# VHH binders against Uncharacterized protein F14F9.5, part 33

Target 1, 296 residues: Uncharacterized protein F14F9.5, of Caenorhabditis elegans (q9guc9)
Amino acid sequence: TSYSTSNGIRLMTFNIWNSGANVENGQQKIAKHILMVNPDVVALQEVYANVTRNLTLMLGHPWVAVERNHEYPDTAILTRHVLIPNTNLSTSGAVGVKIMLRTGFMIHFWSLHLDYTSYGPYAANNKLVDKLDQIMAGENVGRGPQIYEILNLPMMKKWMEKVEDVPIFIAGDFNGPSHLDWTEQTKKIHGDWVIRWPATKELEEREFSDTFREIYPNVVSDPGITWSTVNKFNPEWNYTIPEPQDRIDFLFYKGPVVPYQILTYSGCEKPQRIPFHSKNDYPSDHFAVFADYTFI
Below, E stands for the ipSAE of ESMFold2; O stands for the ipSAE of OpenDDE; V2 stands for 0.75 times the mean of E and O plus 0.25 times the DockQ between their complexes.

## First folded at step 14 (VHH; framework vhh_podentamig1)

Design z2 (from w3 with Y34M; at its last look DockQ between E and O 0.78; V2 from the best seeds 0.84)
Fold by ESMFold2, look of step 14:
Structure z2 (fold): chain B 296 residues (1-296), chain A 122 residues (1-122)
Amino acid sequence: as target 1 above (296 residues)
Amino acid sequence: EVQLVESGGGLVQPGRSLTLSCAASGRTFSTYAMLWYRQAPGKQRELVAAIYGGSTLYADSVKGRFTISRDNAKNSIYLQMNSLRPEDTALYYCAAGWTIGYDEDLEEYYYWGQGTQVTVSS
């Protein structure tokens, strides 16, 4: 519907895997799957220069975009609603903006793409790794500091002070799992580790809610895997070593909204695995995630 | 736990209609999406339609011909299949889960019915 319930909103996060460069007609397929999900706002990651221009042309009026950086965007936000002028924020790994829905409700929305290096689950699933700091390398240098950067922006602090007036959403590819998923109950599938992953832990300590885990609190029955649609065995090992599968794409929220639905998404056709992926209908190596919220 | 039972399959001529039903027990259409999948002989399983909250989603191959719906009082979902074609011949599965799509590594996290056969032939 064009009015998506009078007091509702659908949010999507979509790592678009090198802007669709890994599949034939990738940008057309990105736009197709955005339209199939029918979101109000999309957080994009792995955005190349000029890609949001191409995507908004394919999506059509009234879709608009904001990019973290015109020259080297990486993260962007698409919406069919109104970008409020002079509210955009940028960090090393994220872009944020205030959006007014055509119903008049307002949100603050972030698209983030945290550092990909020293991916902790690789170390945690290595039997020869026995020290926490070997696992936490990418968290202490990249991902943790990037969350801190967002939370310490002066305007973000002001958004937090007013969060009961205008909700804040933080969406994107964290390139690391949730501390809610790596627990005593699940440690056997995580190399016998229980890890309080700092990027998600910091958001929880600031009272942001993890939408997927709120709706699906059972981590065993509902793992919520978003990595990967096509990378099941690590290519660097000639596909002989299993690739860790984790939930690393999140929708966090704080403020006067209630979530009522969240799903991962990879389209209707089964994606073929790397290296046979070039003709996939779904153009990404991440599942997208979308969720529905009601304003209160 | 939820149990899913499909019914309504059969042999039909091209151009005709058929309605599939899926009765669910346990969770009363909880937070999961409810889905119809199909698998033709020698083909990969594919998602046909999904219903989740107040929304629906359809594969391109069935848009405008198939309609997914639900009846909360009967704890059931339906697939109305119109203008059937020979390529719609498949085993149709009802499912419930937290993802829109098909991934064999995620099958263990879905609830699956046993399937109902639809054959479209003269």
Scores: ipSAE 0.795, ipTM 0.916, lowest interface PAE 0.6, mean pLDDT 89
Fold by OpenDDE, look of step 14:
Structure z2 (fold): chain B 296 residues (1-296), chain A 122 residues (1-122)
Amino acid sequence: as target 1 above (296 residues)
Amino acid sequence: EVQLVESGGGLVQPGRSLTLSCAASGRTFSTYAMLWYRQAPGKQRELVAAIYGGSTLYADSVKGRFTISRDNAKNSIYLQMNSLRPEDTALYYCAAGWTIGYDEDLEEYYYWGQGTQVTVSS
């Protein structure tokens, strides 16, 4: 059963792992778990063509969707509320839209999937890496610029001007950790690096709040790991090298809302690790993240 | 100094009911999910039920038979188990954490009880 409030909203970010292609009945399972969490809005990543159509059919009325583009969306937004026509925005790694909740509240919502290349934690955990620039390679050419692109859109600036009345949510797979998580307290598990990851740092500088860190301030006891449910070891070297596990899926917010709960999610059945993942009930290699907010 | 203490386990016949309790002390878990896990001998630990805010989640194997609930005044959660089956036999754990599901690599980030044994046998 789901909890609903007249002044509340549940948001979810869900990397659906190549639209469920890596497990049996993947799209059905995606729909299943969305219904289990029963969010008001879902930020989807790794969305293939026609997948949002299939998902909305499976989810049923009143679920609707907007996607970044029709050919290869990658990012999409699902909601059981009302999409405001002609408000969708697209960037290289994100889609945004204005949503009217059935309660009458309005929100601006982004689903993003940042560039996956040159994943920073790999370099950070490489003992041969001794320069920060090697770790920042993917941030400088991909993920950083993509965040900047969103923030610099003329319409996004207009949204920011009205943020006191209409909250902005930015949700998705950042393909990089948070500057809040890689600190002096955690450097021992991060190759002795303290990294101020640009994507999340930029959002902080624009006064967006990281919902998870707000609810769970202790980076050691509550790391909020979202990568990965199934990818635990590198397939190279016969799965003997551990895959860095980090929080890379986020829900950011700015505006007149207060979070009161945020959790990661991987279903009730234990996901089997790669390469034994094909029958997993949970269809993603990412933990989903969902959060509850109250409008104020 | 957070403690979770389970109680209510025991030996019961198939078809009978049992109610487990978990009392939390030392910290409030209003932001955490509260969960019931179980582990049978030789089997992996599995999520049975979760409660988070006003929402509940159940494993398919227990759906319709088990009910998780919370009493904030008593800082406790409960698992009402009806129509018990031999396959429900396990050590049942109460847990609190920021993730709903099970991953052995994330066990260290939960608060755990010591467990209470439930045995269903004719």
Scores: ipSAE 0.916, ipTM 0.959, lowest interface PAE 0.4, mean pLDDT 95
ESMFold2 (binder alone), look of step 14: mean pLDDT 81; pTM 0.818

Design z3 (from w3 with L57Y; at its last look DockQ between E and O 0.69; V2 from the best seeds 0.74)
Fold by OpenDDE, look of step 14:
Structure z3 (fold): chain B 296 residues (1-296), chain A 122 residues (1-122)
Amino acid sequence: as target 1 above (296 residues)
Amino acid sequence: EVQLVESGGGLVQPGRSLTLSCAASGRTFSTYAYLWYRQAPGKQRELVAAIYGGSTYYADSVKGRFTISRDNAKNSIYLQMNSLRPEDTALYYCAAGWTIGYDEDLEEYYYWGQGTQVTVSS
């Protein structure tokens, strides 16, 4: 069963792990878990060609989708509300669109999947790394610039000008942690590093709110880990080196809404770890994240 | 912080019903999901059901038989268990946390009750 309010909206970000290709009946399972959460809007990452078509068929009316592109979308947006025609935006790592809710409210919504190369936490947890630049390598070349690309789009600037009337949501897999999570309080579990991760820091500077940190301010007791459900050890070392576990999937918002809950999600069946993951009911190596907001 | 205390466990015959209760205190019903887990001897802990607001989630093994509910006025969560089976025998835990699912590596981030024993036997 699902809960909805007349002035509420549930948003979800869901990295679908190569469109479910790593588990049996992956696309069906993706649809299943979307229906289980029953969000109003879903930010999808790692979307292959034709996958959104399949998903909307499985989800049924009134679900619709927009993709970053048709060849290899990677990012897509699903909604059971109305996509406003000719409002979709595309960047190297994201797709945005204006959505009219059936309640009459309007939202601007982004699904993003930032660059995955040079994952910072790997360097941070390497005892041989002693320079911040080594950790920031992927941020400076990939993830940072991709955030700027979104923010600098002329239409995004127009959205920002109207943010008092129409909220903007930015959801997705950032492939990097939050500057709010890597602090003096948590440095012991992060290779003794305090890191201001640029992607999330930039959004904060633009007065976007990290929904999870707003709801759960304690970074130690409520880390909100989204990576990973199944990737716990590095396979290259015969699964002897632990995979850093971090919160890298986010829901940001700016505008006239108030969050009242946010949760991570991996289904009710326990995911088996790599390499025993093929029959997992939950089809992703990321926890999904979903949040509820009220319009004000 | 959240404190959780389970009750209602016991010995029942197959096909019978049992209702578990979880009394919550502290920071309750505002942010966390509330969940029922169970662990049978020699088996891994598993998620049985979860609730947040009006949304409920069930493991396939209990779907259609178990119902999770909450009473905000009493700060309590319930698990109505119908058509009980021997395989439902386990120590049942009430939990609160920011994730719906189960990962043993994340157990430390949940608030847990002490558990209540449910035994289904003829």
Scores: ipSAE 0.894, ipTM 0.949, lowest interface PAE 0.4, mean pLDDT 95
Fold by ESMFold2, look of step 14:
Structure z3 (fold): chain B 296 residues (1-296), chain A 122 residues (1-122)
Amino acid sequence: as target 1 above (296 residues)
Amino acid sequence: EVQLVESGGGLVQPGRSLTLSCAASGRTFSTYAYLWYRQAPGKQRELVAAIYGGSTYYADSVKGRFTISRDNAKNSIYLQMNSLRPEDTALYYCAAGWTIGYDEDLEEYYYWGQGTQVTVSS
């Protein structure tokens, strides 16, 4: 498109909610919304069976995919550009690859899906625990170690050494909020907690930038909620308790790019909430996120 | 943070054209998506068009007849409405924000204009 014929790129992360299985014609609707966003690269989460094959067929040439190297991939990357051979990396929760844009620019790109168990914000907001170490125990078993696993791969270390030549993007569903969003200013809506959520904090300490919070620094006026389009009240308690709403889908970057736009996306029609969601046009319970960057 | 002021509404006959303008002010004009909504009598507010970067969206009911555009030099967004029909009669709102799509809870984070009335009648 015209934005990619210069020195720009559009990246998208899209948790596709059980590969579209929760919505009628879900895979067709996933492809529709990818086309409506018109990204260069898509990070997918909740990838099961052969959904990437079906999506590339529906999106058409030149769309291609790489899945996490596992019998049950869960994460994948789609692109209309060139996947560089022999650069695929896989971890327990992520897939990474080098991509060459048709303009000749190169990127390193990750799609990640961090562990969803022991969801700390639910416990904190509902006062189910009263000590920080109880919340952190859940984080230190799944989500924190999964970021560490990515950063410790030998090839990822090489990518980091060359980051000023080829930018690195880490996109996906972190299944947890940002340490930048759970602050003193917002603690009243977070069960009076201020928590340094490890997965996002670790990336900040490695000098990755959170694109959304860089463009929208005000956490109160611009919360950037990505969970949930359809789950506003907790179904496990028969819809009598509010479901925590947080920004849990992120686009991080490091290297010679400048972001100039980031938006959450939930399609073109009003979504119906659980349990009336099966006919929704937007096929996911997460907002997608897309962002535009200029190469330096 | 942005302030939005619509103009250009009025009474027109079916088949004619009208251009709505939305003047935006504030430091964040370039980073937001911009949207036109409308609310007809007895109906829910509906998204008509959106512009976000180089991309646009149109509702099926207006596709091919309406065009959204942005002029960054003037900090303005326009809705060109051609081949107007009586069912296009509505109060038209300009909105801006960090999200694209329908979500009742997230619409409260939009910055909204006051609206401009468009009436299409014989």
Scores: ipSAE 0.629, ipTM 0.836, lowest interface PAE 1.1, mean pLDDT 87
ESMFold2 (binder alone), look of step 14: mean pLDDT 81; pTM 0.829

Design z4 (from w3 with Y110F; at its last look DockQ between E and O 0.79; V2 from the best seeds 0.00; counts 0 for: unsure alone 62.9 < 65)
Fold by ESMFold2, look of step 14:
Structure z4 (fold): chain B 296 residues (1-296), chain A 122 residues (1-122)
Amino acid sequence: as target 1 above (296 residues)
Amino acid sequence: EVQLVESGGGLVQPGRSLTLSCAASGRTFSTYAYLWYRQAPGKQRELVAAIYGGSTLYADSVKGRFTISRDNAKNSIYLQMNSLRPEDTALYYCAAGWTIGYDEDLEEYFYWGQGTQVTVSS
């Protein structure tokens, strides 16, 4: 149970699958697995109203939360450290905040949940389209613009200007794969496509680093799949088409930190697949992702 | 590639202790988790314990009784099993990979040992 450094931080992203509503005692199980990972900061997705209040009570003092500013929050951030007042930002798919660790180190942290309605990965994998612009048309009305929304916020621009002093992390469920994973080496499992998925490509253009792919550059041996623990065949097609299995939950960073570990997580007990999932110990249809960084 | 070889299994009476060893050889991955899994007859394989980056994690059923550790000088991972119970009877596997958990669709991305049998007879 020893930590490797005193100047470190553990970050986690965790899509909590309808706030735990799909499993018995789901919110208690969400809190249990957060404690088992033992992170400093958690990006949550699929957050219903008032759920962070319940979760922080279960996690105990000093855990606190910030939610996206909306009647249906969808995204939230939990931390056992200090939320800096008047730094909360909200977009259509994300919430951001500045956090001070008890050691005095500072971070800027985003939890995001991008649009899920695009046909891109399904169309490509099932050979439903044969031109790149057909795939990009679906991406350009949802996930792509949501990344621009974050990057164009005046306060986010100020955070970027100061990134050499305070690192910026963007964590969450992108609902789409990485341009780093759909490559020449992997095209055979991706309908023979190599696609520059715009949400992750835009972050790379702004010099954000994909923590998982930085630590595990080999996409064939280390795919890092985060979708799905329980959904292997697509229910929207009456279970006749395999559900694409991809890495769609990411931890991106920019600034003076060095990652040294990243893992996906689904607990100790194997999740039972839909529709037999209601008693699962792991309460989500996504693997969680957590990573360790040292400050520079 | 990482090669993993377990040892230390055997027949023990309830309440006694046993230490499993996992010798790692070949390419070492400092960023991987190292894990102990077990599979009892008629049951699914389950994660028992993991060690990763100076941290440890345990299944609820073994917490307080089992301890995972690493000896870098011997390139070995250990599972100290105390207060053994009949329900701990299983084939125990050492593994390495980038995930904490078990999913049969991901097995090909793990490195697995051949397993060592632990039998706790009443």
Scores: ipSAE 0.801, ipTM 0.921, lowest interface PAE 0.6, mean pLDDT 88
Fold by OpenDDE, look of step 14:
Structure z4 (fold): chain B 296 residues (1-296), chain A 122 residues (1-122)
Amino acid sequence: as target 1 above (296 residues)
Amino acid sequence: EVQLVESGGGLVQPGRSLTLSCAASGRTFSTYAYLWYRQAPGKQRELVAAIYGGSTLYADSVKGRFTISRDNAKNSIYLQMNSLRPEDTALYYCAAGWTIGYDEDLEEYFYWGQGTQVTVSS
């Protein structure tokens, strides 16, 4: 069963792991779990060509989609509300759109998938790494600039000017942790590093709120891990090296809304770990994240 | 911090009904998802049902038979179990946390009850 409010909205970010290609009946399972969560808007990552069409067919009316491009979307947005025509925005790692809710409220919504190369936590957990620049390599050339690209779009600036009337949501897979999570309190589990991850820090500086950290302020007891459902050990060295587990999927917001719930999600059936994942009911190597907001 | 205490377990015959209760205390009741897990001997722990806000989720094995509910005034979560089957026999746990699903590596981040035994046998 689903919860509905006249002035509420449920948002979801869902990395669909190469469009479900790593599990049996992956696209059907993606649709299944979207329906189970029953969000108003979904930020999708790792979307292949024609996948949004398939998903909207499976989800049924009134679900619609916008994608970053047709050739290789990667990022897309699904909604059971109304996409405003000619409001699509695209960057190297994101797609944005204006959505009219059936309740009459308007939102600006981004789905992003930041660059995956030079994943910072790998360096941080390498005992041979002793320089911050080694950890920041992927942030400086990829993820950081991609956040900056979104924020510097002329239309995004216009959205920001109207943020008091129309909230902006930025959702997706950041392929990097949050500066709010890597602190003095948690450094022991992060290779003794305290890292101000640029992507999330930049959003904070623009007065975006991290929904999860707002709802759960304790970084130790409520880490909100989204990576990974199935990737627990590095396949190299016969799966003997632990994969760093972090929160890298986020829902940010700015504007006249108040969050009252946020949860990670991996379905009812326990996902089997790599390499035994092919029959998983939950089709992703990421936890999905969904949150409920009230318009104010 | 959240404290959880289960009750209502017992021995019942197949086809009978049983209601489990979970009393929660500590942190505000609305912040976490509340979940029922079960673990049978020799089997992995599995999610049975979850309630988060006004939404509910059920494992396929219990869908149509079990109902999870909450009473905010009593700070309690319930699991109504109808048409019980021998395969429902397990230790049932109430839990609270920020995730819906099950991962043994994340158990430490849940608040758990002590569990209540449910045995379905003729």
Scores: ipSAE 0.913, ipTM 0.957, lowest interface PAE 0.4, mean pLDDT 95
ESMFold2 (binder alone), look of step 14: mean pLDDT 80; pTM 0.810

Design z5 (from w3 with L106I; at its last look DockQ between E and O 0.82; V2 from the best seeds 0.82)
Fold by OpenDDE, look of step 14:
Structure z5 (fold): chain B 296 residues (1-296), chain A 122 residues (1-122)
Amino acid sequence: as target 1 above (296 residues)
Amino acid sequence: EVQLVESGGGLVQPGRSLTLSCAASGRTFSTYAYLWYRQAPGKQRELVAAIYGGSTLYADSVKGRFTISRDNAKNSIYLQMNSLRPEDTALYYCAAGWTIGYDEDIEEYYYWGQGTQVTVSS
């Protein structure tokens, strides 16, 4: 059962791992877990063509969807509320839309999937890496510019001008950690690096709040790990090298809302690690993240 | 830090009911999800039920039989177990954390109780 308030909203970000292709009955399982969490809006990543159509059919009325594009969406937004026509925005790694809640509140909502190449934590955990630029390579050419692209869209600027009336949410897989998590307190588990990850830092500078870190300020006791449910060891070297586990899926917000809960999610059944993952009930290699907000 | 203390376990016959309690102290009660796990001998620990805000989640094996609830005034979580079966025999743990689900890498970030034994036998 789900909790509903007249002035509340539950948001979810869910990397669906190549549209569920890596587990049996993946799309059905994606729909299942969305219904279990029962969010008002879902930010989807790794969405293939026609997948949102299938998901909305499985979820049933009143679920609707918007995609970044039809050929290869990658990012999409699902909602059981009303998509405002002609408000879709698209960038290289994101889709945005205006949503009217059935309660009458309006929101601006982004689903993003930033570039995955040159994953920073790999370099950070490599003892041969001694330059920050080596860690920042993917940030400088991919993830950083993609955040900048979203923020610099003319319509996004208009959204920002109205942020006091209509909140903006940015949700998704950033394929990089948070500058709030890689600190002096945590450097020992991050290859002795303190890194100001640009994507999340840029959002902070624009006065977006990281919902998880706001609710859980202690970076040591509450790391909020979202990567990974199944990828624990590098398949190279016979799975002997550990995969860095980090928080890389986020819910950011700006505007007249207050979060009161945020959790990561991987279902009731324990996911099996790669390569034994095919029968997992939870269909993703990411923890999903969902949060509850109250309009103020 | 959150401290959790379970109680209410015991030996019961099949078909009977039992209510487990978990008393929480320390950090504010409303921030974390609260979960019941169980572990039978020789088996992996499994999630039984979770409560987060006003929402609940159940494993398929216990749906319709178990009910998780909370009392904010008492900082307590409960698991009402009806129609108990021998396969429900396990050590039951109360947990609190920022995640719903079980993973070996995040297990250490849960706050755990000491557990309470439930034995269902004729």
Scores: ipSAE 0.878, ipTM 0.938, lowest interface PAE 0.4, mean pLDDT 94
Fold by ESMFold2, look of step 14:
Structure z5 (fold): chain B 296 residues (1-296), chain A 122 residues (1-122)
Amino acid sequence: as target 1 above (296 residues)
Amino acid sequence: EVQLVESGGGLVQPGRSLTLSCAASGRTFSTYAYLWYRQAPGKQRELVAAIYGGSTLYADSVKGRFTISRDNAKNSIYLQMNSLRPEDTALYYCAAGWTIGYDEDIEEYYYWGQGTQVTVSS
């Protein structure tokens, strides 16, 4: 009702967990939950071939998609608004596009899925790990460079120069936590580490704002966990070690907008954990994240 | 920081209506989602309805029968429950937080009321 006003926009990021393959009727359930959130634009991660075609058919007109330029897209963007021709950008882990809302407002929007290997919180929460570079292995090789790749595209630099005219949103699964969440106050739940996670730090240095942490600045009372709805114990350790629960799905923005609402989302039924997940109504191992912004 | 006090539960006959109320207090009232959950005996707690900003969301089982609303002047959230059925029998909780959903790793970060019993039977 009011979140889809003439001056507003609702953005969603949704890692769809192997395109719904882990859940019975997964693609239908993905479409269901997109409609329940009722967003204007969706950043998707873990997108297999043909999935955006199936999803846009289920969502119906006017929903359209753009995929990362690759045979196996992995990232995509869905919208019920207008994709501006010849504005698609692709990187190793992301897809970006310019979108015109039916109200006439414009945005630049990214869906990203950063490298998942050497997930730092596994190492940080392992009591035998005592060196920073063990924790940072995936950040320095995969996730950090992938953010740098986006920020240094020539066209992204031009988007940044015009950000006061057209806001830029970067949404997606970072496969790593925020430097804003791993602080002295929260170290007890993070294996006694305080870590400056570089992917989110790089965005802060470019003056992007983390929507969740802007609206909920208290990291202790409002951790914002987005992973996992179903993975509570690590399968790589034969389910004997608790799986780190972190905020790794983000909505960042820069430009003339003001956020006024952000929520994580997993539907109305509690997801059953692995291996009892196949009949879940919510088809993902990530919470989705959605947020509302007003154009200034 | 946020305190929630429910009222309005009781015993009602099938097909009848009941209004649940939740009085909220705290500086962050406008920033959280406000939610009604329910838990029937032997079942998982489930989200029934949520209100967040000017938006609402409902579980499929209650769409068209239940309405969540907010009165900002009274700092109160309501659940109007129409056409009640025996399967609506549950302990109903008012909650506030940053998640539309329910998960054991997040539940400690919600603010919860104490619950109010709704029983739908003859």
Scores: ipSAE 0.773, ipTM 0.907, lowest interface PAE 0.6, mean pLDDT 88
ESMFold2 (binder alone), look of step 14: mean pLDDT 82; pTM 0.837

